# VH-VL binders against Nucleolar MIF4G domain-containing protein 1 (NOM1), part 18

Target 1, 198 residues: Nucleolar MIF4G domain-containing protein 1 (NOM1), of Homo sapiens (Human) (q5c9z4r362to559)
Amino acid sequence: KKHVKGLLNRLSEPNMASISGQLEELYMAHSRKDMNDTLTSALMGACVTASAMPSRLMMEHVLLVSILHHTVGIEVGAHFLEAVVRKFDAIYKYGSEGKECDNLFTVIAHLYNFHVVQSLLIFDILKKLIGTFTEKDIELILLMLKNVGFSLRKDDALSLKELITEAQTKASGAGSEFQDQTRIRFMLETMLALKNND
Short names: E, the ipSAE of ESMFold2; O, the ipSAE of OpenDDE; V2, 0.75 times the mean of E and O plus 0.25 times the DockQ between their complexes.

## First folded at step 8 (VH-VL; framework fv_temelimab)

Design u5 (from s2 with heavy chain Y102F; at its last look DockQ between E and O 0.75; V2 from the best seeds 0.00; counts 0 for: oily loops 36.7%)
Fold by ESMFold2, look of step 8:
Structure u5 (fold): chain C 198 residues (1-198), chain A 119 residues (1-119), chain B 106 residues (1-106)
Amino acid sequence: as target 1 above (198 residues)
Amino acid sequence: QVQLVQSGAEVKKPGSSVKVSCKASGGTFDSYAMHWVRQAPGQGLEWIGRIIPIFDIANYNQKFKGRATITADKSTSTAYMELSSLRSEDTAVYYCARDRLFGDAFDIWGQGTLVTVSS
Amino acid sequence: QIQLTQSPSSLSASVGDRVTITCSASSSVHYMYWYQQKPGKAPKAWIYYASSLESGVPSRFSGSGSGTDYTLTISSLQPEDFATYYCQQYHRYPLTFGGGTKVEIK
């Protein structure tokens, strides 16, 4: 366990190949279950913090997951994704201190960017957030679109168009539920820019 | 090791409804996607829909959206698919199947439930 | 929706033959998935990410392709490979399968 945590503490793009190689060797020397449990626990500890994690550092940790997912086996990514999704759901529903929710949501965005999960999961989550349409939901939608908006259009422009239409309908029905309509307007403008290739 | 066990075969009259169950054991249930797929005799595979229990999200093939309802009971680790207004062309084997990444091949399948719709 | 067209719909071949099954998508997909189904049984996941073999799949099977055109190849057909093979896309709702290719041993 402490060896895995030490490797993750030193992770950077220049040493990615060395660290991933050492982790692959550990997978060969130990049970897959023990390694998946250990790696996921260490990664959650590194990425799920109350403080905003630097975008590049988080991206490097998720890239490591993608590398091991493809070199060791899909159970690596599946085990990590289960932990991420379960923690995100708990924090989203029951609240948290600081930036844990945003960090977890950004991890999901990077899992999509690095080909561990596919666009349908992202669209499902966004559609759910549009359905509940709280101030936090709008900020999470903006965070996701910032990270993956153009990739979503490339992958499935029709689903993106449908999502935008649903968001417009919901925003129209919101009326005066929100004191500050500026973030709703910004969300809609961001979505329209993505649709129109601006 | 996850196993999916489905309810037994059913014979139904046209116009009625059927509800097929799929119980998961040996692993976590609610953080994976559960799909329903059917196969008419001598025919190919047809996706009906999926549910993501942890997020309470269900998606349907539009062909079935007006007639199919997919639900999950997290406390019993059981997914359900109900198909209403049954017709003879709904005669098929109905499978539940799991995917781990919300975009993976369906790695675990139930044994299938034959639903026969006839007078 | 993305239509998947498999060719051929059926084939007969001798033990030892090289067999190729094609799957053509009506629009580009990132990956193709393949299933093997034997009579009276549920489908089994066979190939994921277009080219990766599921656990326990013999190395005589391979998958290739990208975009709209994908293939499943059996390098040396064996009697136990009698089955129907389906391709599947997970790129857009509704999820769709190809019509299947029934492989029979002569």
Scores: ipSAE 0.713, ipTM 0.866, lowest interface PAE 1.5, mean pLDDT 87
Fold by OpenDDE, look of step 8:
Structure u5 (fold): chain C 198 residues (1-198), chain A 119 residues (1-119), chain B 106 residues (1-106)
Amino acid sequence: as target 1 above (198 residues)
Amino acid sequence: QVQLVQSGAEVKKPGSSVKVSCKASGGTFDSYAMHWVRQAPGQGLEWIGRIIPIFDIANYNQKFKGRATITADKSTSTAYMELSSLRSEDTAVYYCARDRLFGDAFDIWGQGTLVTVSS
Amino acid sequence: QIQLTQSPSSLSASVGDRVTITCSASSSVHYMYWYQQKPGKAPKAWIYYASSLESGVPSRFSGSGSGTDYTLTISSLQPEDFATYYCQQYHRYPLTFGGGTKVEIK
């Protein structure tokens, strides 16, 4: 545990290959289950903080997961994803005063960016948020679009179009529920901008 | 090792409903999405729908026009597929299958459940 | 929906033969998978992401393709390879399978 944590603490783009290699060696020396538990725990500790994690640092951590996912096995990404999703669900439902929810959601975004998860999962999540359509949901939707909007457009323009339609429909009926419509308008404008950019 | 065990064969009359279960054992349930796929005798594979238990998100093939309902019980690691208004054309082996990462290959399949719809 | 058309629907081959199966999508897909199914058994994941072999799949199998055209190839057919193969797309709902290609012994 200390060794893994130490490796993550030194994680940077220049030493990514070295650190991933060392982690691979640990996977060879220990059980996959133990390593997955250890690595996931360490990653969750690093990425899920009350303060917003620096964007570059977040990307590096998720990139590491992606590398190990592709070199060690798919269970690496799956195990981490499960932890992230569980924590996100809990925080999303019960609320948080910090940036934990945003950090977790950003992790999911980058898991998609680095080809651990596929676009349909992202669309499903976004559709779910559109369904509930709260202030927090709008914030999260914008966060996701900021991180992966162009990628979603490239992967599935049709699904994006459908998503926009659904969002527009929800927005049209939400006038009385929001004191300020500015964020909703901004969300829709962001979506439309993505749609119109090939 | 993870395996999916489905409920036994069913014989149903037209217009009735069937509910097939799929229990996961030997691993985690919330790390995966569960799909339902059917195969009519001598035919190919047809996707019915999917559920992501952790998010409680279900997706359906619109071909079934709301006849299919997919649910999951996380406490028992069991997924269910209910098909209503059964027709003779619904006679098939029904499979549950998990995918990896909530959107990848169906890497583990149940043994299949034969549902026969006949008068 | 995205329709997947496999060719051929069936073929007869001998042990040692090179076998090629094609899967054509009605529109471009990014996520293509292959499954092997033997009579009376559930399908088995065989190839993922178009070209990556699942664990336990012999190296004589290969997958390739992008966009709308995908291929599964068996370099030298072995007795245990006689089965039906299905392509499947995970690009857009509803998920769809090809019609299958039955590889039979000549």
Scores: ipSAE 0.869, ipTM 0.931, lowest interface PAE 0.6, mean pLDDT 95
ESMFold2 (binder alone), look of step 8: mean pLDDT 90; pTM 0.935

## First folded at step 9 (VH-VL; framework fv_temelimab)

Design w1 (from u3 with light chain S27Q V29I; at its last look DockQ between E and O 0.90; V2 from the best seeds 0.85)
Fold by OpenDDE, look of step 9:
Formats: C-alpha cells, structure tokens, sequence
Structure w1 (fold): chain C 198 residues (1-198), chain A 119 residues (1-119), chain B 106 residues (1-106)
C-alpha cells in the first residue's frame, strides 16, 4: 500500500512509463485481486478530494489506469471504474459539500478519453442526467462536455444529435422549475456548438 | 467466481408475457451492465437490451417496440427481462450476459432460458 | 443499426488448417468483439478490442482489423476449435452480432 501510494505521489508525465512499469512488476509479484484493491484504493484517495483536482494531475492518474488496463489486464480498469461509479452514484444521490462529485465525473470522462470506456456509456449517463434535469445535472453535463465533447462528436455524431434533441425538449418544458435559465441556455449552446463543429 | 443463473424454461401462449430472471453470485452486480441476448433455434444472436442497475439506465433494441422491459433488483443481484405480446417468433433461448466494462465483451453468460411460444 | 456481415457463413476444415473468418461492418466501429459458441452452450467471450485474447483462449487464435473490416484467424485448427464464431459491435445501439461462422470438421 505504501509503495503504491508512493508511486502515485510521484506520478507525472515524464515518469509515467517508469511508474507504470513498476506497478506492472507489482502485479506480477502479487495477486491481481490484492493489487487491484490496493491500486483502486490509492487512486480513489488521490482523485476523490473535497477540492477540485488539478486537471493535468487527474489526467495523469487516469492515464496510468489506462496504461495498466491495456498492459496488465482489463480487470484493472474495470475494478477502478466500478469503484468510481459506485462512489459517484452515492455522492450524486446524497450530495457532498465539496468537489468529489465533479472529480469522480471527470474521472469517468477521462476513462473515455483514454479508451477504458466507450462513448455509449457517456451518452447513457448524459441522457440520464438530461432525464432528471436538475441544476446539478446541468453542471455535470457541462463538465462532461467540456472534457469529452469533441470526442463524442467524433465518435458518434448521431447520438450527440439525439442527445441535443432530448436536452432541447427538456429545456422547453423546464419553465418555472428554474429561476435562472442561463445555465440551460449555455448548455444547449455548448451542445449545438459541438454538433456544428463550431 | 462470478456466475449468472437464469430461471427455468418457459412455455407460453401467443399474446402472453414471460419474465426471465438472471441472478448474479460471487461478485458485484449493480455497477456492471447486464445484457439480454436471445437465440432462436438454429439462428444467430440478437441483442434485446441492457441495464446498468446502479444508474437504472436501460437501453433497448427498438425492434421489440416496447415489448421488452429490463429491470434489476440490486438487493437480490437479479436482473429481469420481461417480454410481452409473445409470438411464435419469440421462441428462443434467452441469455443474460454481463458487460465487462461498459462497452467491452460480454464476459460472463447465464446458462440460457428456453422460451417456447406455441398455441 | 450497424450491420455485421460475416464471411463465410460456414466452412469445413481439417485439423492443422489455417482458418480465417471475416466480419465487415456497415460503418466504421471502434472495436470488434468475437465469441465462440458450441452447440447447446452459451457463447464465450473470445476476442476483445479486436485483437486481445480472452483469458484461456489459445495463442493460435488472433484477431485483427480496424474501421469496418475485422478478422479472426486460427493458425492451426484443433479439434476443440470446431464451433460457431460470432462478431459483435458495441459502437452504437442497438448492439449487433454477425450472422456467425460455423467451423466444421472436414
């Protein structure tokens, strides 16, 4: 545990290869279950913080997961994703005072960016958020689009178009439910800009 | 080790409904997607839909035109597939299958449930 | 929907033969997945990410391809390899499978 945590604390782009290699060696020396538990725990501790995690640092952590996912085995990414999704769901439902929810959601975004998960998951999550359509949902949608909007457009323009249609429908019916519709408008504008490649 | 155990074979009349269950054991359930796939006798595989229990997100093959309903009970780690307005063409072996990583291969399959629709 | 066309639908081969199965998608997809199915049994995940072998899959199996065209190859067919193979895409809903390729003993 201490060794894994130490490696993560030193994680940077220049030493990514070295650190991933060392972790791979640990996977060869220990049970995959133990390593997955240890690594996931360490990553969750690093990524799920009350304050917003720096974007570059977040990307490096998720990139490391992606590397191990593709070199050690898909159980690495799967185990981490499971923990992330579970924690996200809990925080999303019950709330938090910090940026844990945003950090977790950003992790999911980057798991897509680094090819651990595919676009369909992202679209499914976004559709779910559009379905509930709360202020928090709009913020999360914007956060996701900020991180992966262009990638989604590239991977599946049709699904993006459908998503926009659903969002527009929800927005039109939102009416008096929102005191300030500025964020809704911004969300729709963002989506349309992505669709139109603006 | 993770296993998916499905309910037993069903014989149904046209117009009726069938509900097949798929119970997961030996691992987590709610954070993985559960798919339903069927295979008519001597035919290929056809995707019906899937659910992500933790998010309660279900997606369906529109071919079934709302006849299929996929649900999940997280407390019992059981997924369900209900198919209504049954017709003879619905005769098939129905499989549940776990999605490995929200877009990866179905790594674990149930044993299959034969649903026979006949008058 | 994305249509997957497998070729051939069936083939007869002998032990030791090189076997090649192709799967063509109606549009470009991210990855192709392959399954092996034996009579009376559920399909088994066989290849993921187009070219990665599932655990327990012999090294005589390989997968390749990108875009719309993918291939599953058996370098030297063994008795236990006689089965039906399916390709599958997870790029867009609805998820779809190829029609299958039955590998039979000659």
Amino acid sequence: as target 1 above (198 residues)
Amino acid sequence: QVQLVQSGAEVKKPGSSVKVSCKASGGTFDSYAMHWVRQAPGQGLEWIGRIIPIFDIANYNQKFKGRATITADKSTSTAYMELSSLRSEDTAVYYCARDRLYGNAFDIWGQGTLVTVSS
Amino acid sequence: QIQLTQSPSSLSASVGDRVTITCSASQSIHYMYWYQQKPGKAPKAWIYYASSLESGVPSRFSGSGSGTDYTLTISSLQPEDFATYYCQQYHRYPLTFGGGTKVEIK
Scores: ipSAE 0.878, ipTM 0.938, lowest interface PAE 0.6, mean pLDDT 95
Fold by ESMFold2, look of step 9:
Structure w1 (fold): chain C 198 residues (1-198), chain A 119 residues (1-119), chain B 106 residues (1-106)
Amino acid sequence: as target 1 above (198 residues)
Amino acid sequence: QVQLVQSGAEVKKPGSSVKVSCKASGGTFDSYAMHWVRQAPGQGLEWIGRIIPIFDIANYNQKFKGRATITADKSTSTAYMELSSLRSEDTAVYYCARDRLYGNAFDIWGQGTLVTVSS
Amino acid sequence: QIQLTQSPSSLSASVGDRVTITCSASQSIHYMYWYQQKPGKAPKAWIYYASSLESGVPSRFSGSGSGTDYTLTISSLQPEDFATYYCQQYHRYPLTFGGGTKVEIK
């Protein structure tokens, strides 16, 4: 446990190969369940904080998961993803005072960027958020588009166009439900810019 | 380890409906995707749809024209697939299958449920 | 929807033969997935991410390809490899499978 947290504390892109190699050796020396539990717990502690995590630091932690997912086995990514999704669901439904929800959502974005999950999940989540269309949902949509918008367009431009159409329809129906329409317009402008490569 | 155990074989008349259950044991139920796939006698595999219980998201193959309904009961760790307005062409083995990554191969399958539609 | 054209529909081969099964997608996809199915049994996940073997899959199996064209190869066919193999895409809804390739004893 303490050794895994020590490795994560010094993680950076230049030492990624060394740290992933040491973790791979630990996976060979210990049970897969114990290693997955330990690694996931340490990563959740590092990435899920009340404060906004620096974007590069979070990306490096998720990149490590992607590397081990590929070199050790998909159970690494699956175990971590389960913890992320369960924590995100709890925080989204019941709230927190800090940035935990945003950090967890950004972890999901990086898992997509680093090929642990595929675009269908991202589109499904975005369509769900468009359907519920609260102020928090709009904030989360914008956060996801900031992190993965180009990748989504590259992967499936048709699904992005469908998403924009659904968002436009929902925005039309929500015309009087928001006292300030500025965030809704910004969301639509961001989506259109992504579609048009702006 | 997760195991998927499906309900038993059923014989149905055309125009009726069937609801197949898939009970998960040995692990977390709600945080992965549960798929339904069918295979008619001597034929290939056909995807019906999937559910991700923790997000309350379900997706369907539109070929079934809204006849398919996939649900989950988190309290019993059981997924269900209901197919209505049954036709003889719906005779098949129906499988449930797990996908831990929402985009990977289905790593655990139920044993299959034979549904026979005949008059 | 994305059509998967799997070839051949069936083949006969002897133990020790090299066997190649192809799967062509109607659109570019990221990864192909492969399943093995024996009569009366559920399919088993066999190859994921186009080229990665599931746990317990013998190293004589390999997968390759990108874009629209993918292959599953058995370098030296063994008696337990006689089965039907299906390709599958998870790029867009609806998820689709190839028509299958039945590998039979010559």
Scores: ipSAE 0.781, ipTM 0.886, lowest interface PAE 1.1, mean pLDDT 88
ESMFold2 (binder alone), look of step 9: mean pLDDT 91; pTM 0.937

Design w2 (from u3 with heavy chain G103S; at its last look DockQ between E and O 0.87; V2 from the best seeds 0.80)
Fold by ESMFold2, look of step 9:
Structure w2 (fold): chain C 198 residues (1-198), chain A 119 residues (1-119), chain B 106 residues (1-106)
Amino acid sequence: as target 1 above (198 residues)
Amino acid sequence: QVQLVQSGAEVKKPGSSVKVSCKASGGTFDSYAMHWVRQAPGQGLEWIGRIIPIFDIANYNQKFKGRATITADKSTSTAYMELSSLRSEDTAVYYCARDRLYSNAFDIWGQGTLVTVSS
Amino acid sequence: QIQLTQSPSSLSASVGDRVTITCSASSSVHYMYWYQQKPGKAPKAWIYYASSLESGVPSRFSGSGSGTDYTLTISSLQPEDFATYYCQQYHRYPLTFGGGTKVEIK
């Protein structure tokens, strides 16, 4: 009965204020728990698919979360973030052949870009991926840096330098373990470019 | 409705260790950040560290350099903070506190555990 | 690490007074967070994102500031507002708190 799916299907930058306003009204008229469950479920269905989601659509959906997080309450972002993190963990551990893992990781990147989470979480996740240093981890590191690398440098350049040092150390010890060393070299080049503001 | 219940007060001698527990009453325990904060009598708040169990990530204040260990047991929804090589200046109330956003204010706190270090 | 300096360390004020507490960071932070603590109790989250009030916080409270300089203001002090207030940053490890400001009634 909740028409949240319909609103999300129509979501775009020109109508963002109208859609968010209608959702705010629904939050006032219904249980916050029911609204959070419904909104999160609909957003997860829209954003977490086997196919790669277009960057603009992903950003619009996460921007909507950020707007409601700031206008309705932080429970909106917290509820969504919990669902994202749990689904990411499940897919990361058990694998998938589709793009669900990449889509979820990009959602986390945009939650940072739109001020629902802060840089410390991103650095923690990147440090973890550098520590485990699998081929999948390297691709996830590159995906995150593509989306938020300059923002991380702006927010905490010292932590970025430490991250790069950890990555260089790990790469020096791991050269023979991978099918193709080109992605490791590209990761290090990408990190060096971010450090040097290139 | 979500509650954090901590273990009882402890009296310890210098050089020993203490392990304080923090049991969450509900929710998806491992997807939150759990922080440990202490407050010496009449003093301010001091952050010890945090754990994010779902990512298996812990971070520590360097002031506690190798003395503090924060762990979590997902099966019992319990976080632990162990502080070793206790000194008299470690006498404090130790709080656990939850942060659902990993980057925001701590919205739920335990009742606190008084740890007294005296000879 | 980022040091937070609160001022004043304590103050005495009358019911109805306007009270301002400052928090100065040693380097720029994205947001400031504020907690209220009453004696014998755990702190309570009070203000987040520098200026947003937690649920149940009276509208006489406000927060402002950016960069390194932040304030908590009580527009008309009430008896239940007597407590210690702490600022906190969550920008860089280690997380740090201000030294606290104890607000007492005359």
Scores: ipSAE 0.762, ipTM 0.878, lowest interface PAE 1.2, mean pLDDT 88
Fold by OpenDDE, look of step 9:
Structure w2 (fold): chain C 198 residues (1-198), chain A 119 residues (1-119), chain B 106 residues (1-106)
Amino acid sequence: as target 1 above (198 residues)
Amino acid sequence: QVQLVQSGAEVKKPGSSVKVSCKASGGTFDSYAMHWVRQAPGQGLEWIGRIIPIFDIANYNQKFKGRATITADKSTSTAYMELSSLRSEDTAVYYCARDRLYSNAFDIWGQGTLVTVSS
Amino acid sequence: QIQLTQSPSSLSASVGDRVTITCSASSSVHYMYWYQQKPGKAPKAWIYYASSLESGVPSRFSGSGSGTDYTLTISSLQPEDFATYYCQQYHRYPLTFGGGTKVEIK
């Protein structure tokens, strides 16, 4: 645990190859289950913080997961994703005082960016948020689109179109629930911009 | 070791409904997607739909035109597939299968449930 | 929906033969997955990400391809390899499978 945590604390782009190599050696020396638990725990501790995690640092952590996902095995990414989604759901439902939810959501975005997860997961999550359609949901949708919008458009323009239609439908019926429609308009404009910028 | 255990074989009449269960054991349930796939005798595989229990979101193959309903009980780690308005063409082995990464291969399958629709 | 066409639908081969199965998608998919199924059994995940072998899959199996065209190859067919193989896409709903390729003993 200390060793893994130490490696993550030194994680940077120049050290990525060395650190990933050392982690791979640990996977060879220990059970995959134990390593997955240890690594996931360490990553969750690093990424799920009350304050917003620096974007570059977040990307490096998720990139490391991606590397191990592709070199050690897909169970690495799967195990981490499971923990992320579970924690996200818990925080999303019960709330948090800080930026934990945003950090977790960003992790999911980058897991997509680094090819650990495919676009359908992202669309399903976005559809879920559109379904509940709260102010927080709008913010999270915008956060996701900011990080992966163009990639989604590239991977599946049709699904993006359907997502927009669903969002528009929800928006049209939500006039009485929102005091400020500015964020909704911004979300729709963002979606449409992505759609039209193929 | 994660296992999916499905309910037993069913014999149904046309027009009736069937509900097949799939219980997961030995691992997590709600953080993975559960798919339903069927296979008619001597035929290929056909995707029916899936559910993401943690979000309670289900997607369906439109071929079933609303006849299929997929649900999940997180408390019992059990997924369900109900198919209504049964017809002879619905005779098949129905499988539940876990999605490894929400968008990846189905790595764990149930043993299958034979549903026979006959008058 | 994305239609997957496998070729051939069936083939007869002998132990030691090189076997090639193709899967053509009606539109580009990010990755292709392959399953092996034996009679009376559930399918087993066999290849993921088009070219990565699932745990326990012999090295005589290989997968390749991108876009719309994918291939599963068995370099030297073994007795335990006689089965039906399915390709599957997870790019867009509804998820779809190929029609299957039955590898039979000659």
Scores: ipSAE 0.786, ipTM 0.903, lowest interface PAE 0.8, mean pLDDT 94
ESMFold2 (binder alone), look of step 9: mean pLDDT 91; pTM 0.942

Design w3 (from u3 with heavy chain A105Y I108Y; at its last look DockQ between E and O 0.74; V2 from the best seeds 0.77)
Fold by ESMFold2, look of step 9:
Structure w3 (fold): chain C 198 residues (1-198), chain A 119 residues (1-119), chain B 106 residues (1-106)
Amino acid sequence: as target 1 above (198 residues)
Amino acid sequence: QVQLVQSGAEVKKPGSSVKVSCKASGGTFDSYAMHWVRQAPGQGLEWIGRIIPIFDIANYNQKFKGRATITADKSTSTAYMELSSLRSEDTAVYYCARDRLYGNYFDYWGQGTLVTVSS
Amino acid sequence: QIQLTQSPSSLSASVGDRVTITCSASSSVHYMYWYQQKPGKAPKAWIYYASSLESGVPSRFSGSGSGTDYTLTISSLQPEDFATYYCQQYHRYPLTFGGGTKVEIK
């Protein structure tokens, strides 16, 4: 555990090959289950903090996961995604005092950008957030669109159009439940820009 | 290790409904997707839909619009597929298949459930 | 929906032959996935990410391709390779499979 945590604390793009190589060796020397548990725990500790994680650093950690799926096996990434999804669902339901929810959502965005999860998962999550349409949901939708909006349009413009239509319908019904509708209008502007390729 | 065990074969009359179960063991259920795929005798594979139980989100092939319902019971790690208004062309083996949402392919399949629709 | 056209629909070949199966998508996809199905059995995951072999798949199998055109190749056909092979896309709903390629050993 302590060795894995040390490797992750030193991770950067220039040493990515060295760090991944050392992790591969640890996978060969220890049980696969113990390594998956240890790596996931360390990655969650590094990426899921109360403070906003720097975007570059988070991307490097997620890239390491995507590299290890080629060299060790898909189980590495599947184990990590399971932890991310479970933690996100728990924090989303019960709230948090920090940026843990945003960080987890950004991890999912990076997994999509690295093509280790597909757009269908992103659309499913966004449709759920549009369905519940709270102030937190609006901020999470904006966060995701900031990170992957153009990629979603490239991959499946029809599903993006349907998502935008659903969001417009919910916005028209959201009225006085929100104290300030500026974020709803900004969300709709962002979606329209993505639809029109602005 | 992961196993997907499906309910037994069924014989149904046209116009009726069938509900096939798929119990998962030895692995994660809630945060993965469960897909349903069918194969008519001597034919290829046809995707029916999927559910992601932790989010309670299901998506369907529009070919089955209004006839297919996919649900999950997280407490028993069991997914269900119900197909209504059965026709003779619905005679097929129905498979459940697991998808970890990472890699996005079906890594484990159930043994299949033969549903025969006949008068 | 994305249509997958698999070719040939069936083939017969001798043990030791090189076999190539093609899968063409009606629009570009990021990856293609392949499944092996033996008679009376459920399909098995075989190739993911277009070219990565599932655990336990013999090294005589390979996958390649990008965009709309993908292949599965068996470099030296063995008796246990008698099966039907399906390609599958996961790019857009609805998920679709190719029509299958039945491989028979002479």
Scores: ipSAE 0.695, ipTM 0.855, lowest interface PAE 1.5, mean pLDDT 87
Fold by OpenDDE, look of step 9:
Structure w3 (fold): chain C 198 residues (1-198), chain A 119 residues (1-119), chain B 106 residues (1-106)
Amino acid sequence: as target 1 above (198 residues)
Amino acid sequence: QVQLVQSGAEVKKPGSSVKVSCKASGGTFDSYAMHWVRQAPGQGLEWIGRIIPIFDIANYNQKFKGRATITADKSTSTAYMELSSLRSEDTAVYYCARDRLYGNYFDYWGQGTLVTVSS
Amino acid sequence: QIQLTQSPSSLSASVGDRVTITCSASSSVHYMYWYQQKPGKAPKAWIYYASSLESGVPSRFSGSGSGTDYTLTISSLQPEDFATYYCQQYHRYPLTFGGGTKVEIK
């Protein structure tokens, strides 16, 4: 546990290969279950913080997961994803004072970017957020689009089009529920820009 | 060890409904997706839909035109598939299958539930 | 929907033969998945990410491909390999399977 945590603390782009290699050796020396638990715990501790995690650092952590996912086994990414999704759901439903929700959502975005998860999960989550359509939901949608919007457009333009239609419908009916429509407009504009490949 | 256990065989009349259950054990039910796939006698596999229990998100094959309803009970780790307005063409073995990565292969399958629709 | 066309629909082969099954998608998919099914049994995960073998799958099996064209190959067919194989895509809803390829004993 201390060893894994130490490796993550030193994680950077230049030493990614070295750290991933060392973790792979640990997987060979220990049970996969124990390593998955240990690694996931350490990653959750690193990524789920009250303050916004630096973008580059977040990407590096998720990239490491992706590397191990493809080199050690899919259980690595799956185990981490499950922990992330469970924690996200809990925080989303019950709230938090910090940026934990945003950090977790960003992790999901990068799991897609690094091919641990596919676009359909992202679309499904976005549709769910559009369905509830709160201010927080809009923020999360924008956060996701910022991180993976172009990739979504490339992977599935049709689903993006459908998503936009749903968002437009919700937006048209939610005028009285929002004091400020600026974020809604910005979200729709962002979606349309992605659709049109602008 | 992950295991999916489905409910027993059903014999139904045309126009009726059937509800098949799939109980998961040995894993974290609420943190993966459950799919439903059917196979008519001597035919191939057909995807019906799936649910992500933790988000309560369900997706369906539009072929069923709203006849299929997929639900999940997280407290019992059980997924359900209900198919209404049954037709003879709905006669098939129905499978539940787990998707751990929300977009990857189905790594565990139930044993299947035969649903026979006949007058 | 993304249609998956498998070829051939069926084939007869002998033990020791090299067997090749193809799966063609109507549009590009990120990955292709393969399942093995024996009569009266549920499908079993066989190949994921186009080329990765599920645990317990013999090394005589291999998968390859990208985009719209994918292949499952058995280098030397064994008695336990006689079954129906299905390809499957998880790129777009609705999820779809190929029509299946039945590998029969000659």
Scores: ipSAE 0.866, ipTM 0.937, lowest interface PAE 0.6, mean pLDDT 95
ESMFold2 (binder alone), look of step 9: mean pLDDT 91; pTM 0.934

